VHH binders against Flagellar brake protein YcgR (ycgR). Designs and how they scored, part 68

Target 1, 263 residues: Flagellar brake protein YcgR (ycgR), of Thauera aminoaromatica (c4kar8)
Amino acid sequence: MAELSTPSPASPAPLDGGRGDELEKFTLRGARQILQLLQDLITHRGLITAHTGGGHSFMTAVLKVDEERGRVVLDPSPDPQANRRALAAPRLTCVTQLDGIRIQFPLVGLGEGQDKGRPALFAPLPAEMLRLQRREFYRLQVPLAHELSCLLKAEDLARKPVEVSARVIDIGAGGVAVVVPTGAAEFVIGGTLPACRLALPDGEPIELDLEVRNLNRQTQRNGTEQLRVGLRFAALPRAADTRIQRYIFKTERALNAKARGGL

## First folded at step 7 (VHH)

Design F74 (from C60 with G56S; framework vhh_7n9e_1)
Fold by ESMFold2-Fast, scan of step 7:
Structure F74 (fold): chain B 263 residues (1-263), chain A 119 residues (1-119)
Amino acid sequence: as target 1 above (263 residues)
Amino acid sequence: DVQLVESGGGLVQAGGSLRLSCAASGFTFSSYAMYWGRQAPGKGREWVSGISSGGSSTAYASSVKGRFTISRDNAKNTLYLQMNNLKPEDTALYYCAKQDWESGEFPYWGQGTQVTVSS
């Protein structure tokens, strides 16, 4: 198979929005479009990763858009150190996803105050927002009812082979994101997991080599800790690609039909 | 406060070897995946290698695969990069980085150690 991708997980993340004309066609600069997109993030309760520079970031969300004062209101981190770092940063780079589409925007002039008596962060409305609609960036959020899983072949602390059944939380043309309990296996960005098995409805599991692209830890309100693992398809046969695209299409149609009150 | 101190760089001829070290402090070293990156003059930062928290999994950029070996000593809080069969293209400032579990990134923290490979 010709032209297999060579992975590199180390890059200035998030995407550089000032990077040439390549991203210009995906950049929104109209005031009405920016306001609408921010309102869509509020409506869908989209979680945002805010990068403060130096490799630091925290999770936030847009709580409100104050059109009169030309500013956005953000949920502060429960970690005071993260908030202090954010306030000291010359800019935040905010990264999120809406309906599988990557969204990125800068915030400059972050301040601290209160909204309805609760702590909040404030920033002027961004002058531009990147909405990256490239096919490789699209991710379908997998419904919990589908119980979609991927059997990962990895190694434990003692370098012993282990098989981990991971729940697939999103899926796209280029890969999947899965969730595993913290400590179930060891992962490193750039590492290869050979002969993993992706279970899709309507057929045999698909055997795939996966590459680790992202690792995040999360602690749920229940106190359970989980690791979110972003995985890239290292090589994807045409038949497997067709089955994945078919699953994505069918699931989107079903979700859209339900949202409109259809079957 | 996280401290990462790189050392072991120097000037070597093509085909030579160097061993880089990164001394870590200010965090529980054994709980984090660790990485090496590099930056050549006039170029952006490039990922070189990574190792999981307990050392059971490693990864390498295609340009160094088979020539470089990453390892760690959790008892000594030290990360290593053994570099063999060095090429002029390996000339760069080499950085050590810690996995950030919250962001999913691995920022380069130290001042780096310079590796220069003559042809």
Scores: ipSAE 0.555, ipTM 0.874, lowest interface PAE 1.9, mean pLDDT 83

Design F75 (from C60 with G56K; framework vhh_7n9e_1)
Fold by ESMFold2-Fast, scan of step 7:
Structure F75 (fold): chain B 263 residues (1-263), chain A 119 residues (1-119)
Amino acid sequence: as target 1 above (263 residues)
Amino acid sequence: DVQLVESGGGLVQAGGSLRLSCAASGFTFSSYAMYWGRQAPGKGREWVSGISSGGKSTAYASSVKGRFTISRDNAKNTLYLQMNNLKPEDTALYYCAKQDWESGEFPYWGQGTQVTVSS
């Protein structure tokens, strides 16, 4: 959804430019690169989820790139209401995937007409396209046996300092997801938790600053509630990055070896 | 059926101020963190600010920190954004947004209110 939330590459939820400079390194602005990527979507018959705002979206595909007129031709929805919402929207956010790489781009100035005698939607070529590498979205599910934890330095509901030991449930190059009991601390998306400590096997805890990216509440089997918190690594030192990547690689190899042994 | 209705936008000269409001309905407003985002024509959405359910924690984009103040009135189901020292680059359509607490997604955005800052 928002730039504050980083979904899986397979997720249809859009990332927006809420912090456009953070996504700049993944943004394509070259006309030839944009044209080639759109052609790749046509060649692979890539399904696109087009978000029109207000929680509404529809499935589409790029039918054609009209380079002479500088526009894309899209497959309209079989639902007339979805097409009306799209035409009324100030902007479409289009999300798709090619070879495990997440692709997202805006379309502004959507119109309707015909292509080869059939209804079609038209929009000017996007000036930019976001292409996110698979590695940035890869999340290792942390084995329970590893008992990975992160000591969070946060504030309680009265804004008093509190330390919460959170269990790490997944980890990637850009951050971790942790679980905490509901009510243990107050979190707001975009907020910074300074000087937290990530405990990995084999070594001292890593001290780092974490940014809250997403929040999700879950009810456990026994009726207790827990909060899942997505956290981004802020200003990660190279030594810490290397150690985290090594843990991910080592754990992935061990899990793959067990899977192969089972067959 | 979540509804978010923004208002308070308009034309203002550089250095001026505006206060945006977002009227929320269809959910228990006091139970959810709320957010403001913006989008300039032909540009992507930019996160601007967030506020916790009780109003005790806030966050701001670096581009607006010190100039904008987010607040809420849970008795009135209303979210506010006080914008001071406005700059031409603040020209955008401003949206309020609600996270879905259970899924963690942001499926709920309002239609927006236009802010234009002349130099």
Scores: ipSAE 0.255, ipTM 0.688, lowest interface PAE 3.3, mean pLDDT 81

Design F77 (from C60 with G56H; framework vhh_7n9e_1)
Fold by ESMFold2-Fast, scan of step 7:
Structure F77 (fold): chain B 263 residues (1-263), chain A 119 residues (1-119)
Amino acid sequence: as target 1 above (263 residues)
Amino acid sequence: DVQLVESGGGLVQAGGSLRLSCAASGFTFSSYAMYWGRQAPGKGREWVSGISSGGHSTAYASSVKGRFTISRDNAKNTLYLQMNNLKPEDTALYYCAKQDWESGEFPYWGQGTQVTVSS
C-alpha cells in the first residue's frame, strides 16, 4: 500500500486557539490588506477548505468581493447537507494557501442567495486574516547564468518514451519547477516520471523519481507557448538532498553578496 | 463560462460496474488535463484519477488502481470514468474537474453525480 498516485487537494487543519498570541504578528487587520488578499485568492482561483465545526468541512472558493455591501461571495457545495451545516454554523474557519503561504480566516453570519442567477453563499468581510509565511515554503529562483537543467523521462502524444531537457526555474527542499516547450511531452498531475536527471553544478547528475504536482501554460511575448511543470521529489536519497540544500544555500549567499555590493 | 455536467451515477451492488460521463463546455477541452474527484459522506475531497490533454498519460489513486479507467473523447468534449468491481467504500459524490492553469493545482469543479454501492 503506497502513496496515492494522484494528488489530493491541500486542506490543512485550522491552527488552534492556543497559538493566538504567537500568531498576532502574522494577522492582517487592515481593511485594505484584507480586500487585497481576498482579491489575490480570486485571481489565483485557490480552493478553500471551510470548516463548519464538528469535524465537518467543504470545498469552496471566493467568487468575488462585494466592497459596496462589505461582503464576500462563496461557491456553495454541490452537497446540500454541507451547505445546510455551513448556514447553521456560528462561524466558518476558512483555510487555503497562496504560493505556499498559509491563509486562514473566519467568516461569521453566512447567508444564502443568488449571484447573477446562480446559487451563492454570502458572508460579511472578515475582520482579520492570518497569513503565515514559513521557511519550509522557500523556493530559490534559479539564476539564468547557472543553466540548471533536468532531463525528464516522459511520454509524447503517441505514448512513446521521450527525453525532454527542461530548464529549472526554481528549486526547493521538496521539488523543482521547470519549463518545457508546449507539446514536447504529455503531463498529468499525479503522474510519476521515473529516473529523471537533475544537473546541478559540481558533480554528476542526480537521478530522481519526480511526481507532477502542477501545470501552467504561459504565452511568451513572441507568441510561443511554454509549459511550466511543478515537480515533487518522490523519494529523495540523503546524498541528493544534501547536494540540493548546498546548492540552494550557496546560491542564496552569492545572490545576497551581489545585492549588498550594490549598496 | 466553464460548465462541467456529470452523469452516470446510481445505485449498484458491490462487485458491479458504472460508467460516469462529464460533458464539458465553455473552454477548449482538448487543451486541458481533466480529473475525477470524489467526496464520501463525512469525509474530505479525494482525487480519483487524471488524464492528460491528449489522453495518453493517466494517473490513479491507489484505492482505485486496476478497477477504474479514465478516458476522454476530445471530439465530443467528454470525459469518462469506467468503474469496475465497485466496493461500498466507493460510495461518494463524484466530480469532474478541469485543470486550472493560473493556480496550477486547483481545478474548477463540476456539480457531481452520486454513486451509491450497497453491500
Scores: ipSAE 0.370, ipTM 0.773, lowest interface PAE 2.5, mean pLDDT 80

Design F78 (from C60 with S53T; framework vhh_7n9e_1)
Fold by ESMFold2-Fast, scan of step 7:
Structure F78 (fold): chain B 263 residues (1-263), chain A 119 residues (1-119)
Amino acid sequence: as target 1 above (263 residues)
Amino acid sequence: DVQLVESGGGLVQAGGSLRLSCAASGFTFSSYAMYWGRQAPGKGREWVSGISTGGGSTAYASSVKGRFTISRDNAKNTLYLQMNNLKPEDTALYYCAKQDWESGEFPYWGQGTQVTVSS
């Protein structure tokens, strides 16, 4: 019998699952799928950060899809220099979010013109688009400068309650990964950590219940060991979900200093 | 080398009880969280229960919570699963597993012990 993942709503990730995220699984290459996703961005008025390389980017939106000419029409920047950099760039890397799902796609051969008498940018339809289809699979690597922390309520090796301030190393709509010193507390996959406090910028810490999904050991350059603990959000309140998604989106936009080719 | 040997399975009627044991060797048992998984015919392995290094934290799949109890004896290097009020749906090969702290994966499973629950 082949070993297959058997997901259950109440169970943690399968014990024998690798759980590696492969970007290829989230890559759309069908013309119909690409067209539909671009139309969804139009209907939802999604803001797009377009990276032009050299640490430069500008804010745009898809105004329409011209299926007959195989083109997308984009809203130009009010900054003429940003538009000039975009037109000179060999590749534009577009990043956006739709209902909490990160969407990324390349545009090559950018030109300028007019649409309905207004200035517009246009490019051939992308041959591929990345869509991280499930929000809980998308992870933002938290910048060290943000000093994001989560106060975990756990048990130590002596079976006594302990509070551990853990550094948040990545965050998504479905959870966080944190690092704690080895031996600071006991963790078990599937265990619940009640009333933990996630500190985000822009307000009071968010109190929430977390479930342990993954445990990994990390060895630092100085030889000290730390545990990486993957934690799932249990029953997130809407206000908390909104704050977490806002943090993720704003931080992604702020980190737009390096051009990425394609996905 | 890591060795895990499960025992205690058998045939029981619905509503009955069994106690499974897992004898561990080849590693410092008290330093690792330990787990029970199971595999029903024609299905993949699924997680059943887990217990932390000192036994202070436990976790259970919703399908077994309240009926199964995981425990460990670090002096004897043995993991246990007390199974009460067994159901036909609990019929499976039961495995104990050690997590690899470095990878977070479960690279070794024993042969398992068969549990069959008749109606």
Scores: ipSAE 0.459, ipTM 0.823, lowest interface PAE 2.0, mean pLDDT 80

Design F79 (from C60 with S53H; framework vhh_7n9e_1)
Fold by ESMFold2-Fast, scan of step 7:
Structure F79 (fold): chain B 263 residues (1-263), chain A 119 residues (1-119)
Amino acid sequence: as target 1 above (263 residues)
Amino acid sequence: DVQLVESGGGLVQAGGSLRLSCAASGFTFSSYAMYWGRQAPGKGREWVSGISHGGGSTAYASSVKGRFTISRDNAKNTLYLQMNNLKPEDTALYYCAKQDWESGEFPYWGQGTQVTVSS
């Protein structure tokens, strides 16, 4: 008999990295897919960074998937304080990678006990896992000598248009990361920057629309702060996509040739 | 030490309005972009809106554009969401959130405030 109930805070919650509609494309919810991915992590001995909140994390690994009891078995930290923080946390955010693909999942209801006589952490199987499997998550680190820049069309504190020349620090098929001085403009995840201009070494700047996906504050060695902005290409024209991919390919080839030449 | 406390939810009829508040403490509020999310019964978390650290830039989910307005008062460490022309599909638990810049993740969004829109 089905009846209406209020969701419990102890129940596994869906993972949200800022935009639910964006991340849904990469979210695995099928029980078989989740079990297979967890087994792949076991097979490849994947190390997991478990974030307990407040900037605290510890290294763990999936030791076993107990399908009958619906639980994962995790390797406890050798640091007793890390284990205490984990057990006290309402939720763990687990981050790892497999073959260069970022994998992320929540664990709720962490407990401790024994597995075959050894200390272990236990949690219910996650209801979802994020698997960022697309080529747009590959990033070429832009050589400083290329002086790659993007002219951003953004807004200031008073919502007035401002143009900011930003240095491109990495680039991929799906977007760029840039750095700007703190206070140069206002940025928010999900915000759109229309008609920005990406300058590549081999032609006219590419006009494109960008969407803000990530923000980080970065402190330089001289103590000044810069803002790192992750930007996604929105509706990238085919000609622009071809030029960006050509730049990435040529730059990778040149870097690989330099590495093989010595030094 | 980061604490976010949502308030202002309630029961309202379709076409009505509500104003949500989020009181922030334990961090330098004026240095961070802030966000509203929601979770409807039987559905996953959904991003609703965001506002830049100084309030100069805002973003909205397509489902709420033109109906909801996000704002902030940095002197009061408070985030707001003005919700107009509410629809039954806006029924959800509403949360505010700050991004963790080290991990790129959004920490637990507090207890939230319940919004129920009757038809």
Scores: ipSAE 0.595, ipTM 0.868, lowest interface PAE 1.4, mean pLDDT 81

Design F80 (from C60 with S53K; framework vhh_7n9e_1)
Fold by ESMFold2-Fast, scan of step 7:
Structure F80 (fold): chain B 263 residues (1-263), chain A 119 residues (1-119)
Amino acid sequence: as target 1 above (263 residues)
Amino acid sequence: DVQLVESGGGLVQAGGSLRLSCAASGFTFSSYAMYWGRQAPGKGREWVSGISKGGGSTAYASSVKGRFTISRDNAKNTLYLQMNNLKPEDTALYYCAKQDWESGEFPYWGQGTQVTVSS
């Protein structure tokens, strides 16, 4: 069922070539569309994970698009070794999300220099950008103020049942991503967590079976390690699907209204 | 450096059994979930099974559920796959794998061990 080398929707990792034909319909190749999408990333201050190969990546952002010279200007890593790996790589695979939509694009011919007296990385404009506007890839970043949680029913090291209250960091039609302290429970990709309880801001918690799709270590600013778990909704009841979709829609609408209202 | 060395493959008749082993070194084996994948001729890599770091949770592809059993011995840094009721469709190169937690990718694969099931 699950492809080991293929990242889940909750993973920032690049999509592998076996899905290339199916993804062609989501690929932008028009120069104007590419420019607009890059400008949207600048406007929304989108953080980009740039993969340099061999399991290495760094966080960057598009600082500006230079249409006259056909280039993007990227924020270099504070880690000089990450920048050296990037410059040595034949290709960067850039992955980000904008308004819950997964965006992926290649950059070839990375160079370094300065922009307005500050170190910068430069690359030619990408010839293509993948924009996955499918239901299964749509993700809402959950506002911290909503305190959305999911009570996970899992097992510890000794196969004893344990309940873990996990903070929901993103949510989509197909699942959620949650964070838990490292060591709180045992997880394995493909494993099923039965009778978990998702607490939305309104109404009773939704009881759902969840499947583990992704596991990532997350180091917080204070050095604390957390486990990020990507979870798929198994056999989602229609009423639950409706409530989740309503929450996503209302939250996106509220966020858009706040942005336009000057908040 | 992470090293994964698979063994135990071979030629077997349909309905037969094999047990694969994966010897791990270069990392704290007991801190990581471990996985078995396979690649049949002309196909991409397919996930087969996974086991959590302490062995408390397991998962299986629907095509092998009920026939294969994954297990681990953390004291020996060894991962196992017991394969029963083998079918010709199980013919593949079998790999053990470890996820890179920073990227979420699976860059750590062993050399593989060949399983051939004849009818």
Scores: ipSAE 0.426, ipTM 0.823, lowest interface PAE 2.6, mean pLDDT 83

Design F81 (from C60 with S53W; framework vhh_7n9e_1; also named Q39)
Fold by ESMFold2-Fast, scan of step 10:
Structure F81 (fold): chain B 263 residues (1-263), chain A 119 residues (1-119)
Amino acid sequence: as target 1 above (263 residues)
Amino acid sequence: DVQLVESGGGLVQAGGSLRLSCAASGFTFSSYAMYWGRQAPGKGREWVSGISWGGGSTAYASSVKGRFTISRDNAKNTLYLQMNNLKPEDTALYYCAKQDWESGEFPYWGQGTQVTVSS
């Protein structure tokens, strides 16, 4: 069922420094823009991952927008338990993708009923939608063969310094996502990791200050949990920025060439 | 069934102090990073502070750094926020939050505890 697999969801970051305006320029608040984007999702029949909290999610789609009642109509899950969790949830976090652009929006006040005789879920129209369309939010999935790593300078339970070698899973202009074994170190969103070392294939490791932006739990095949840590570049020297961009562009070109080659 | 119950808010004059508590139940408290957020009347939610699952790492919003201290007692399933040198701008409903691992959202916000700072 790999060819039908759900796209990897983007996890929203909490507000930084109490401002919450880092994502403001990507946030749609105009009623017309929101309606148009929802209509685009309907037209393209895009899959939406709806996160209901507690580690639960289900696949849905926008079926229609009811402007008169100020509602969006969603396709319910074939799993009745998933629908019950959704209805009990304080909010849904909806994540989808349109033409490579990541789209996220909250839904609050979910209800159930019928639309034209078929079961449906209803929610008020979102007051805002996040559309991450700038290249600074582009994330290159790092090929396993590149063996990219980042040596993290973190702290353990006793606040003692510890070094953790983490595998880089994706990389963009603004940061990296890494995978760390559970128990290796302690992390908190908003925490700063000074003088970490990012190893790129060409040249010496780049020394970077990183800020923790996101934490996500992953379960491995052996049942062991790992942490996926989203890290923002706190300050990039121009030379480091140039090397990272060069790696991204070179790798993207190679992957695009491979995709065009078929098989 | 995750439950978070905040307490310790009240009315205080500028320069004063308050200690907020959050009693957690329904999950393994010692396995999760915990957070404090706040919402002033008519404004959006603002992140205030965070603490890692064992207490080894903490983080603070720039507006509260040096004035607020986050701590936790894993044996008592309780999160704390010590607030010193309070300012009128700190007036808000304060929420305890646990991040959802899969979505990255904070859906387990409690009812909150009101902090009002007068001049």
Scores: ipSAE 0.603, ipTM 0.870, lowest interface PAE 1.4, mean pLDDT 81
ESMFold2-Fast, scan of step 7: ipSAE 0.531; ipTM 0.843

Design F82 (from C60 with S53G G54S; framework vhh_7n9e_1)
Fold by ESMFold2-Fast, scan of step 7:
Structure F82 (fold): chain B 263 residues (1-263), chain A 119 residues (1-119)
Amino acid sequence: as target 1 above (263 residues)
Amino acid sequence: DVQLVESGGGLVQAGGSLRLSCAASGFTFSSYAMYWGRQAPGKGREWVSGISGSGGSTAYASSVKGRFTISRDNAKNTLYLQMNNLKPEDTALYYCAKQDWESGEFPYWGQGTQVTVSS
């Protein structure tokens, strides 16, 4: 079956990366485990999206692990501007996938040089790597034609209650990602948005309490800024869970049918 | 050029109180959510609390809810954590962090302030 429901390469932002206390059980800190995982990324030729801050990122790969010098060797970007941004950044957040499992790790102290006479980027081995194995981290990219929305209940910058209709861009068993205009409301990671309403096709809106897990700003092609908000279902009744999973499975089947039809 | 400087830690007996401060510079403080995290010896880092830019929304880890209060003074570019009814398990190095709008992480960018709670 085609993996059309996987997140698009244009939207690699992490949804649950901001909560260290909840992700501890998925965090690798053993030197041997970290080295093995990095070697697996080399073996599988895994492409890595390296986030450099300010909404910037570039594609890279681990070329080599230098155990004697305690560092990784990375493929530089063909874009010199991206390499300059990376070297100036206090840290990189690297996001990749291995056998359907999301992998995320920080790199600090990036430098440039040469490996075997070719340009390369170098960084100390990460002290930790996140390996997200849970089914709840799978996300279906929501087709634009479905016009999925979630009515969020939040506060504005003046601390007044506000209702914001947010477009749902991806959905999984554990939550949704939505986009709102920058400045429409204030959010804080760990904050609860009570009595929000998720509108799925084929039925009444689902009333849910949502917890904020991730916050990203991005600039749209028309120059406007938007905020991407990752939201976890705080408590999900069985009936709501069933409806969400039914929507995901039905949409996956429709996307797979289109891919196989070649139309 | 973000700088975060924590202070206010110390040695305190169980049941006591401490108030931590974080002095921020190098960014528009009121435009960012701010966070407190901690790391106990031999443990991973743990998120403790968060506060929105205006101070209107707050969040707490279950382990500290009802005992700790996060607040901010945007005129002074300072974040606070009022810690009441301290327990030995609260012993840790406490860090403040600025919202990272890019990755959804919150890195700890200060050197931290040590809190030790005796039994």
Scores: ipSAE 0.562, ipTM 0.865, lowest interface PAE 1.8, mean pLDDT 82

Design F83 (from C60 with S52T; framework vhh_7n9e_1)
Fold by ESMFold2-Fast, scan of step 7:
Structure F83 (fold): chain B 263 residues (1-263), chain A 119 residues (1-119)
Amino acid sequence: as target 1 above (263 residues)
Amino acid sequence: DVQLVESGGGLVQAGGSLRLSCAASGFTFSSYAMYWGRQAPGKGREWVSGITSGGGSTAYASSVKGRFTISRDNAKNTLYLQMNNLKPEDTALYYCAKQDWESGEFPYWGQGTQVTVSS
């Protein structure tokens, strides 16, 4: 997808596994890493939301990893209908959090039976598990009042250098999304925009290199077209990373205080 | 209808070169960024390279940077990928793709052209 935002803690939604190389680098495929992560979920009694499709889900937990038989043992739902839906589903998408880390993995070939005389669900070990720290997927929606901008250095259609002041609409640890007028500059996915300047409140602009990750055309209510550009921070210096994180944290805290009937 | 026809693949030995072509029709070629992607046996699709509408900027996956060169001829509605110093891990079906402004994606349209690099 074009946007990656923080899933609600009350209703975790699966992340799109089709986001190419952005999620691939956080995907574990090593058998030992997968086994260790599943064991961590058992040790910490991690509660898992298993999505069965069609908007249905149920709560489960990994009870045991059976390395000899290559399978996980899961706690069945107390709701028989939920278990029937799970067994009928071609795939479960399991989502959980462990110490601020989002973990997501598929289970295929779910069966039922007993483990040590108690009802249980069984599935083959997943071939992959997604492991993301909150900082990798959290996106702050930038308040319009902050007037955050990023000066982009790009080229127009005639291959002439151009500087475009773009409005920042969201920001995370890994990048920003900006909007520019259609035709203001030419972009290509994977392209690098060097020496761009990110303007944060209360400080000098941060100079950084940005990589284009996605491009979407949007039509505003007045009929004006804008291009939404997703940009990844390329080789972000530690000092810049710290300052961006401080802005995100401070702004999120202020927005949360306002939402609770504060300011 | 958008039509993209890839050609130029074949069997080469490690260290060899190939030049892929993509003939485009059914849209204004010069108005779109264009891309090359590939899919190796048993793997998902991988982005390889991209080029802006006017050809002024290019991008490459780290695995091919310095070895592959993307180019375009807007007068001929043709996209190219010059592949040098080929490695066995470059073995894949190579696809040509057009930027989609609405979805933000670049779907692969053709049958692709097979590149096989022996060692």
Scores: ipSAE 0.441, ipTM 0.820, lowest interface PAE 2.4, mean pLDDT 84

